VHH binders against Putative glutamate--cysteine ligase 2. Designs and how they scored, part 38

Target 1, 372 residues: Putative glutamate--cysteine ligase 2, of Gloeobacter violaceus (q7ni89)
Amino acid sequence: MTIPFQSSTAPTLGVEMELQIIDPATGNLTPRGPELVTFCEEHPEVGLVVKPELVQATIEINTGICKDVAQVERDLTTQLTLLRSVCRERGVSFLSAGTHPFARWRERRYTQTPRYRALVDKHVWTARRMQIYGLHVHVGMPDGDTAIQVINQITQYAPMLLALSANSPFWEGDDTGLDSCRTKVFENLSSAGLPFRFENWEGYENLINVLLETGSIGSQREIWWDIRPHSDFGTIEVRICDATRTLAEVLALTALVQCLAVYFRRLYENGEEIRLLHPGIIRENKWRACRWGLEGELIDPLTLKGVPTRKLIEQTVGEMQSLAAELGCSAYLAAIPAILASGNGATRQRRIYSQSRSLVAVVADLEAGLAT
Below, E stands for the ipSAE of ESMFold2; O stands for the ipSAE of OpenDDE; V2 stands for 0.75 times the mean of E and O plus 0.25 times the DockQ between their complexes.

## First folded at step 19 (VHH)

Design T2 (from T1 with Y33D; framework vhh_7pa5_2; at its last look DockQ between E and O 0.01; V2 from the best seeds 0.00; counts 0 for: pae O 11.1 > 2, grease 24.4 > 24.2, placed apart)
Fold by OpenDDE, look of step 19:
Structure T2 (fold): chain B 372 residues (1-372), chain A 120 residues (1-120)
Amino acid sequence: as target 1 above (372 residues)
Amino acid sequence: QVQLVESGGGMVQPGGSLRLSCAASGFTFSSYDMSWVRRAPGKGPEWVSTISYGGDWTRYASSVKGRFTISRDNAKNTLYLQMNSLKPEDTALYYCAKGREWYGSAFDVWGQGTQVTVSS
């Protein structure tokens, strides 16, 4: 069966933020997501749309189709501002991070729609622990073949994106030693992890068809690769990033993703030779990014030697400067050096904890991050 | 009735500083994010800065980041904007806004504005 790919003529952007709903009194997750969803549905005049997630303490906000990062900023700023107001009126707050520092997955309430029930039934323990939160960035692609080629290339940069975004050091009150324990929790799902490499869209279709026919998945939406095509949207979806503390970080990562996507798209369209890093190396780099974030080393795709992660990212960002200028996202990309200098979210969380010895303080700091 | 009254505007030379104030009444000030918006001659409204209802976070437009500081005193129902290193391009009517929507067809409730003119 052919899977049609909806064509996007421009490298349009869509951003999804998974947000944690917290009780301001305790700092803990509170299952108030459904209430927020319902409110927004019943009050369309507010102009806020939030989506439910598996865990009821989670909501998702999404941009529309944006032409550039600036539009993403405007969209998300508006939504977050509205969300803040709505939450305030209801005595809840929200924050953005890959995990909650001390919330326990056993205490989570799950959305009880047939879809999510089926998901939990199928994946059981691996799904029950899914109190994780990511940043998803969509970039428009013209066709499926292009999407696949871009995915193949951008996957090599996924570890860098993870290192930049890593914001989940704590799990149920424990420092995991990882900068992104979210990634490891997510990898427990059978359909998660780095995407497989395909030669073309047909190759992807063939796999998906087998998975559908065998009942391995009910839809393409059950593919939870770190980067995946989204045929309905006509996009590639970069899902590797932890939910970041601030909107600025979201926008910086969005800018970088856009640049990378456009870069590799053009490369493909121009018929340039595509160099692909061995998947084993990408896997190793993902681990390194997960484990050490910005503080470790990645295997340089060109030299195949270990290089400081910061340096490699800096280099990559430098290479994207011209394109960023063209795309009008230079100002957003410019936030990355500051991230490199100060550390990623995991580093920040650990710093706050080190100073305060309080995970509640960590939560408070995270909560303060989404300034709109 | 929601009322926002801005003050503190004036004329300053480039590099100068001003401090704007906004007196809020008619609503629970501490329950709302507050913003500054400005409108330059011939231009549409431009968002400048926002501060959360509790003052726990602030955000700034790129054009003013590092130069402007938003703050609030909830006990006094007052919003502030400290403007440093003012530039001619900062010349605008500055509005205090009860922040929800700056973009699109709907605008926040805002005051009458206070004029800031930066000129040599």
Scores: ipSAE 0.005, ipTM 0.223, lowest interface PAE 11.1, mean pLDDT 92
Fold by ESMFold2, look of step 19:
Structure T2 (fold): chain B 372 residues (1-372), chain A 120 residues (1-120)
Amino acid sequence: as target 1 above (372 residues)
Amino acid sequence: QVQLVESGGGMVQPGGSLRLSCAASGFTFSSYDMSWVRRAPGKGPEWVSTISYGGDWTRYASSVKGRFTISRDNAKNTLYLQMNSLKPEDTALYYCAKGREWYGSAFDVWGQGTQVTVSS
């Protein structure tokens, strides 16, 4: 039972943005996703391709295969421009955030498909709370063994990626106290969370084959780890990030992910020894990022003491400068200092709520993040 | 090499039914979304229906919704289109199409098509 890995010798990029469809009059989710998908499929001259999601108020846009972050920017800019036009003509709007600030899951319509029914049958209570939205970044890998080694290393950086992207402080009208409540909601699924460490591709194949043969999953696409291999695309997929408010944030995170992936790929190809944090420390760091975002501390692998999350991110970005120049993404990576200075999306949402005392105002601000 | 072969077309009276099949080879069929597209005489291609790789969701053009049913058998590498309550407007050459893996600006592979004619 082999799982072939489709080689991507260059570190190509693919980006997936999960978006919320809202009624501009109320700011609430509106179940207009399926009609947008159907319209785009019936009107190929529009040039916009959207994917459906389980919640009818959700859609996904994806880039093509991009060689660099500049191509990702052009692709997403084109698609977001088209989406604005399609939505305006239909009297709806859209936004990007890890959760909707006040929409209630019990009031949502779900697409009644065999996939939805299977999900609910398997996950029951937990599946009905999946009103969450992420940013996914693919990076091309030359083979499965390399993909596994890069995943082992990038998993140690998942907490800082989460801290930068956290954009889900509110759940159904309540301040959760977390910067990313999406993370805790997602972890309720049995196949979600931090990936396991594997020695190589064969180790990954062995686990996946057991899960397939026992009926625990129907395909590799049901592995929802924070970072996973995608054998059909020949990539690794970083899934830890909340949907961020702006395209600039999307591009900054994409740049950082590409730099980390290439950096650790080259270390592996050069036969260099790679130090790994204990999995329990990574899990604690993920919690710290989820709880405090940029304002907390992460456990430093060398000192085993808390170090300010902002400082570790600054250090990492500094270490990636030469590689970013080589990959042509320095300008996008340079946006991270601005994120550190102004705070992540959770900080922004809380600021607006404290000033306005209105979650409708928070939604309006989120909507503005992808305008023009 | 990727190949798609459609069959099951024919002549039928209005209100009748037909079932189209598409035999797929040369790729991992169960990994790809699949679509039916049709071309009426003198007209450009028109999307009819799409089914996800696992069969867990389906989408239909508004002109056929409620009358046509797309399905797949991943064990047999075969795509189907059940067409009920056929109308003269459904007369077309029907193609099976494979979508792109990530972002599809167009369908990547097409069959030769199977003719469906609805008339008295």
Scores: ipSAE 0.000, ipTM 0.456, lowest interface PAE 10.9, mean pLDDT 86
ESMFold2 (binder alone), look of step 19: mean pLDDT 84; pTM 0.847

Design T3 (from x6 with G56D S59R Y103K Y109V; framework vhh_7pa5_2; at its last look DockQ between E and O 0.05; V2 from the best seeds 0.00; counts 0 for: pae E 17.4 > 2, grease 24.4 > 24.2, placed apart)
Fold by OpenDDE, look of step 19:
Structure T3 (fold): chain B 372 residues (1-372), chain A 120 residues (1-120)
Amino acid sequence: as target 1 above (372 residues)
Amino acid sequence: QVQLVESGGGMVQPGGSLRLSCAASGFTFSSYYMSWVRRAPGKGPEWVSTISYGGDWTRYADSVKGRFTISRDNAKNTLYLQMNSLKPEDTALYYCAKGREWKGSAFDVWGQGTQVTVSS
């Protein structure tokens, strides 16, 4: 069966934010997501659309199709402002992070729609623990073959994106030792992890057809790779990033993803060399990013030697400067040096905890990230 | 040491055909995309065609699309370029190219090239 790829004007952007709904009194997750969804549906005049998630303490907001990062900023700023008002009126708050610092997965309530029931039935324990939150960035692609080639290339940068975005050191009150425990929780799903390599769109179609025909998946939406094509949208979807504390971080990562996507698209279109790092090295780098974030080393794809993660990211960002200027996202990309200097979200969370010895204080700090 | 040796070039009349070959050694041939690049006198290098490691995917410059066909035999570590309906503007030194850099920078390992001359 042919899977059509909807052509998108490139490099359009779409951003998805998974947000935590919290009780301001306790700082804990509260299953108020469905209420927010219903309210927004019943009150279209508010102009806010909120999507439900598997865990009821989670909601998702999405941009429309944006032409550039500036439009993403405007869209998300508007939505977050509206969401803040809606939440305030209902006595709840929200924050953005890869995990909640002390919430227990056993205490989570799940969405009871047929779709989510089926998902839980299929994935059982691995789905029940999915109290994790990510940032998803879509970039428009002209066709499926281009999408596949870009995915093959950008996957090599996924560890850097993870290191920059890592914002999930705590699980159920424990410091996991990881900068992103979200990644490890997600990898428990059979269809999660780094994407497989394909030569072309047909190769991807062949796999998807087998999975559909065998009942392994009901749709392509059940493919939860760190980077995946989205044929209906005509995009690649970068899913590797933890939910970040601030909108500025979201926009910086969005800018970097856009630059990388356009860069590799142009290489492909120009017939330039496509060299792929061995998947084992990418896997190792993902682990290193997960474990040490910005403080570790990654294997340089060119030299195959260990290099400081910060240096590799700095170099990559430097290489994207001209393209960022062309795309009009230089100002957003410029936030990355500050992240490199101060540390990622995991570093910040641990700093707050070390100072306060309170995970509630960590939650408060996270909450403050989207408050302004 | 990575080696690429091109062959099959020559002089042909407009409308004629040539088949170029590139013998690769010193690396795992099937692990890399391979390309043809050409350089005409007084001009910079021009990308001609690329083929995936398995041969399932090919791409061509607009200038050669429909006329040229890239292929490979991984068992023989050989890259091919079938050139049909040749034009004077196709006159160039043709290189087999392998990229060194994972980021796809212009630093391809090129062979010595084979000369293709299209003239009446």
Scores: ipSAE 0.000, ipTM 0.242, lowest interface PAE 14.2, mean pLDDT 92
Fold by ESMFold2, look of step 19:
Structure T3 (fold): chain B 372 residues (1-372), chain A 120 residues (1-120)
Amino acid sequence: as target 1 above (372 residues)
Amino acid sequence: QVQLVESGGGMVQPGGSLRLSCAASGFTFSSYYMSWVRRAPGKGPEWVSTISYGGDWTRYADSVKGRFTISRDNAKNTLYLQMNSLKPEDTALYYCAKGREWKGSAFDVWGQGTQVTVSS
């Protein structure tokens, strides 16, 4: 069968932030997500729109369809301001990180909708461990063939995006040694991980039809690849990033993703051929980003040797400066040099823990990242 | 205002040698892979050679291996191509190129080129 792709001729943006609801007194997750969803549904005049998630202590906020990063900033600022007010009135708080530093997944309550019940029934133990939180960025694409080509190219940058956004060094009170343990927890799902490389949209359709016909998935939305097409929105969706601590980091990553998407779209539209890394090298680079974040090296396709991750990111951001100016997002990219200098969220969390020896202090610092 | 200026081309007989230079300005030269690309009459661009940031890694097209040597001097912002044992098929306009992306297969800045002509 055919899967129609809704055209988005402009490189429009949509951003989704997964947030953790915490008890301010303890810093632990609190299963108050459904309460917030119900309140917002019953009080549309407040203007806050939240979506439920599998874990009841989790919510998701979204932008509308934005023309540029400045509009993403306005939408998210409005939603975060409203969320802060609603949470204050209810005696809860929220934060953004790839995992909670000390909350235990066995203590979580899960949303009991048909969708989430089906998810848990299918994935069992792997779904029950999904106490993880991401940042998702959509970029509009003119058609499926273009979307697939851009996905093939951006997938090679997924390790850099992960290294910048990594913000999950702790799991259930333990330092995992990873900058993003979220990545490893997420990969336990059968439909997660790096996307497969397709020749074109028809190749994607062929796989999806097999998965639907065999009952392996119930809909395209059960594909949780790190980067995937979203045919209904006419976008590509970049899902590799951990939930970052601050809005500035969200906007910086959004800007970088938009620049990369436009860059590779134009190369494709101009008929330019671009070398693709062996999938095994991309997988190894994803591991390196997961393990060492910004402090490690990525395998360079030309030398087949490790090259400092920071150097490669610096080069990429430098190459995107003219596009960023054209797209109006230069100011947002300017946060990336600061991330390179000071470290990602995992570096920050470890620094706070080393100074305080308290994961409660780490949670408080994470909370402060969105508190203004 | 990125600028690449090639020099050192000229006429040479088969078996001769030339050394090409490329003066770079307007970007942090030491942070980029650099390449030589050539365009023979009536043909499209042909990749010749690439060198890493510090010069630790070099690659060459099969047609020039053993005859050409790429090098760089980061203190002088200069890229070089030593061309030995030149053949008529090496006749081309030679460009210095800065990569568009860290993978090095696409280029965003080219010089004006320097002509190399190998003829008896």
Scores: ipSAE 0.000, ipTM 0.173, lowest interface PAE 17.4, mean pLDDT 86
ESMFold2 (binder alone), look of step 19: mean pLDDT 81; pTM 0.823

## First folded at step 21 (VHH; framework vhh_7pa5_2)

Design q1 (from q2 with E101V; at its last look DockQ between E and O 0.01; V2 from the best seeds 0.00; counts 0 for: pae E 23.4 > 2, placed apart)
Fold by ESMFold2, look of step 21:
Structure q1 (fold): chain B 372 residues (1-372), chain A 123 residues (1-123)
Amino acid sequence: as target 1 above (372 residues)
Amino acid sequence: QVQLVESGGGMVQPGGSLRLSCAASGFTFSDYYMSWVRRAPGKGPEWVSTISYSGGWTYYADSVKGRFTISRDNAKNTLYLQMNSLKPEDTALYYCAKGRVWLTDSGFSLDVWGQGTQVTVSS
């Protein structure tokens, strides 16, 4: 079977933020997502569009197709402003983090759409534990072969994207010891984790067709790899990041992803030969990012030696400066040094807990991250 | 509120053709794969065909490959099945189904399906 790839010649952007709906009085998740979705569907004049998720306390907001990070900022700012207003009217609030610090997955009510029923039927216990939240970034690609080559290359950077975005140190009231426990919860799904490396689009098509024919998946949407092609949108989709606390962090990661995607697209278009890191080393780096966040080391693809994660990120951002200027995203990329200095969201959550001894205080601080 | 209404069935001689339609309402049609399932008299359900969200990928039971073509029009919320070179064994009540068709020990697991449209292939 041929899987058509819808071309996007420009490196356009789409961003999806998964958000948690909370009761402001308790800080706990509240199953008010379906109510918000229904309200927005019945009141299109409001201009807020939210999508449901498996857990009824979860919603997703999205941008349109954006030419640059500045448009992403405008779209998300508009949607967040509208969401604040709608939530205030209903006595609820929302926040962004990779997990909820203390909510328990057994207490959750689940959306009953056919898609989510099928997901729960297939994955059973693992799907019911999916109280996790991510940040997804799409970048437009001109064709499937280019998309595959860019995915092969960007996958080597997934660990540093995870280290920057890690924002899930707590699970059901316990400090997990990880910067991103979301990552380990997600990997319990059979179709999650690092993508496989393909030679070209045909190789991807061959695998997907086998999975469809055998009933292993019902559609490409059931492929939950950390980075995947999205043939209908004509994009690659970077899914490795935890939901970060602030919009500034969202925009910084979006900028870095766009720069990396354009950089590797151009190398491919110019016929440049690029060494690919062994998949086992990428997997080790993903673990290091999950466990230690910014405080550890990653195995450098060039030297095959451990190098401080912060140093590799600084080098990568430095190498992207010219592209960032061309793409109009220098100001957003410039936020990354501040993230490196102050720590990721997991560092911040642990700091708040150590000072307050209260996970409710951690939730309040997360809520404040999107308050403006 | 979710509704699927099949039409286009009828009587046809062997070797003939029919086109089935399924009008969908009450859900975002373009978010779901869609399937055709058939039930011959006195038999259990048989999966016939499935189509992806955009229509870019189609899947067929071996018994209908090369003879049947599934399609969809997302702007009209309508699923189609073009049936050519019909055989007597294609005689069945044809159902439009929302989503994938799961076979379980107790039968098909379907999200929603319609009332069906009868196809009879005989002289």
Scores: ipSAE 0.000, ipTM 0.101, lowest interface PAE 23.4, mean pLDDT 86
Fold by OpenDDE, look of step 21:
Structure q1 (fold): chain B 372 residues (1-372), chain A 123 residues (1-123)
Amino acid sequence: as target 1 above (372 residues)
Amino acid sequence: QVQLVESGGGMVQPGGSLRLSCAASGFTFSDYYMSWVRRAPGKGPEWVSTISYSGGWTYYADSVKGRFTISRDNAKNTLYLQMNSLKPEDTALYYCAKGRVWLTDSGFSLDVWGQGTQVTVSS
């Protein structure tokens, strides 16, 4: 069975933010997501669309189809502003991070729609712990073959994206030692992790067809790779990033993802032969990014030598400058050096904790990230 | 050694049809996009069409859209170009190329192989 791919000739953008709903009094997660969803549905005049997630303390907001990062900024700014108002009126707040610093998964309430019930039933313990929050960036692709080739290439950069975005050091009150414990929780799902490499769209179709026919998945939506094609949207979806504290970080990562996607698309379109990094090396790099974030080393895809993660990212960002200028996202990409200098979200969370000795203070700091 | 051998060209009247073929060898055919390019007398090379690995995606120059159809048979290592509603302006040497070109590309470089096949559209 052929899987159609909706063609996107321009590198359009779509961004998904998974947000934590918190009780301002305690700083803890509160299962108020469904209420927010319902309110938005019943009041379309507000102009806010909020989507439910597995955990009721989670909501998702999404951009429309955006032509550039600037439009993403405008869209998300509007959505976040509206969300603030809606939350304020209901006595809740929200923040963005890969995990909540002290919330316990056993205390979470789950969305009770048939879809999510089925998901929990199928994945049981591996799904019940899914109080994690990611950033998802879509980039338009012209066709499935192109999408696959770009995914093959961009996957090599997923560890860098993870290192930059890592914002989940704490799990249930404990410092995990990881910059992104989100990724380790996510990897417990059978269909999670780094994407498989395919030669072309047909190869992907063949796998998906088998999985569908065997009842392994009910839809492509159950493929939770760090990067995946989205045939209905006509995009590649980069899912590797933790939810970041600030919108600026979201936009910086979006810009970098767009640049990478367009860069590799053009290489492919021009018929350039590109050597792919061995998946085992990518896996190792993902671990290194997960464990040490910006403070470690990654294996350089070109030299196959260990290099400081920051240097590798700097180099990559440097290589994207011309394209960023063309795409009009230079200003957003320019935020990355500051992240490299000050550290990622995990570093910040740990710093706040070290100073305050309070995870509630960490939550407060996170909350402040999207306040303006 | 990469080899591309074009065939199927000829002389036709305006409005006529031709089907070009390209036999490929010396590389894994299915691992590459394939393209048609043409060179008219006194003109530079012009991209005509490109097809993806499995043939699921096809692209055409504006000048040939709706009239030409690119296809491939990977089992036979053969590329095709069905040309309908031919016009005098379509007169050119047609070449098969290993590589990919997009309609919106700012710059492309295609390696052209083979001797080409002459297409002449004349009343």
Scores: ipSAE 0.017, ipTM 0.290, lowest interface PAE 6.5, mean pLDDT 92
ESMFold2 (binder alone), look of step 21: mean pLDDT 81; pTM 0.823

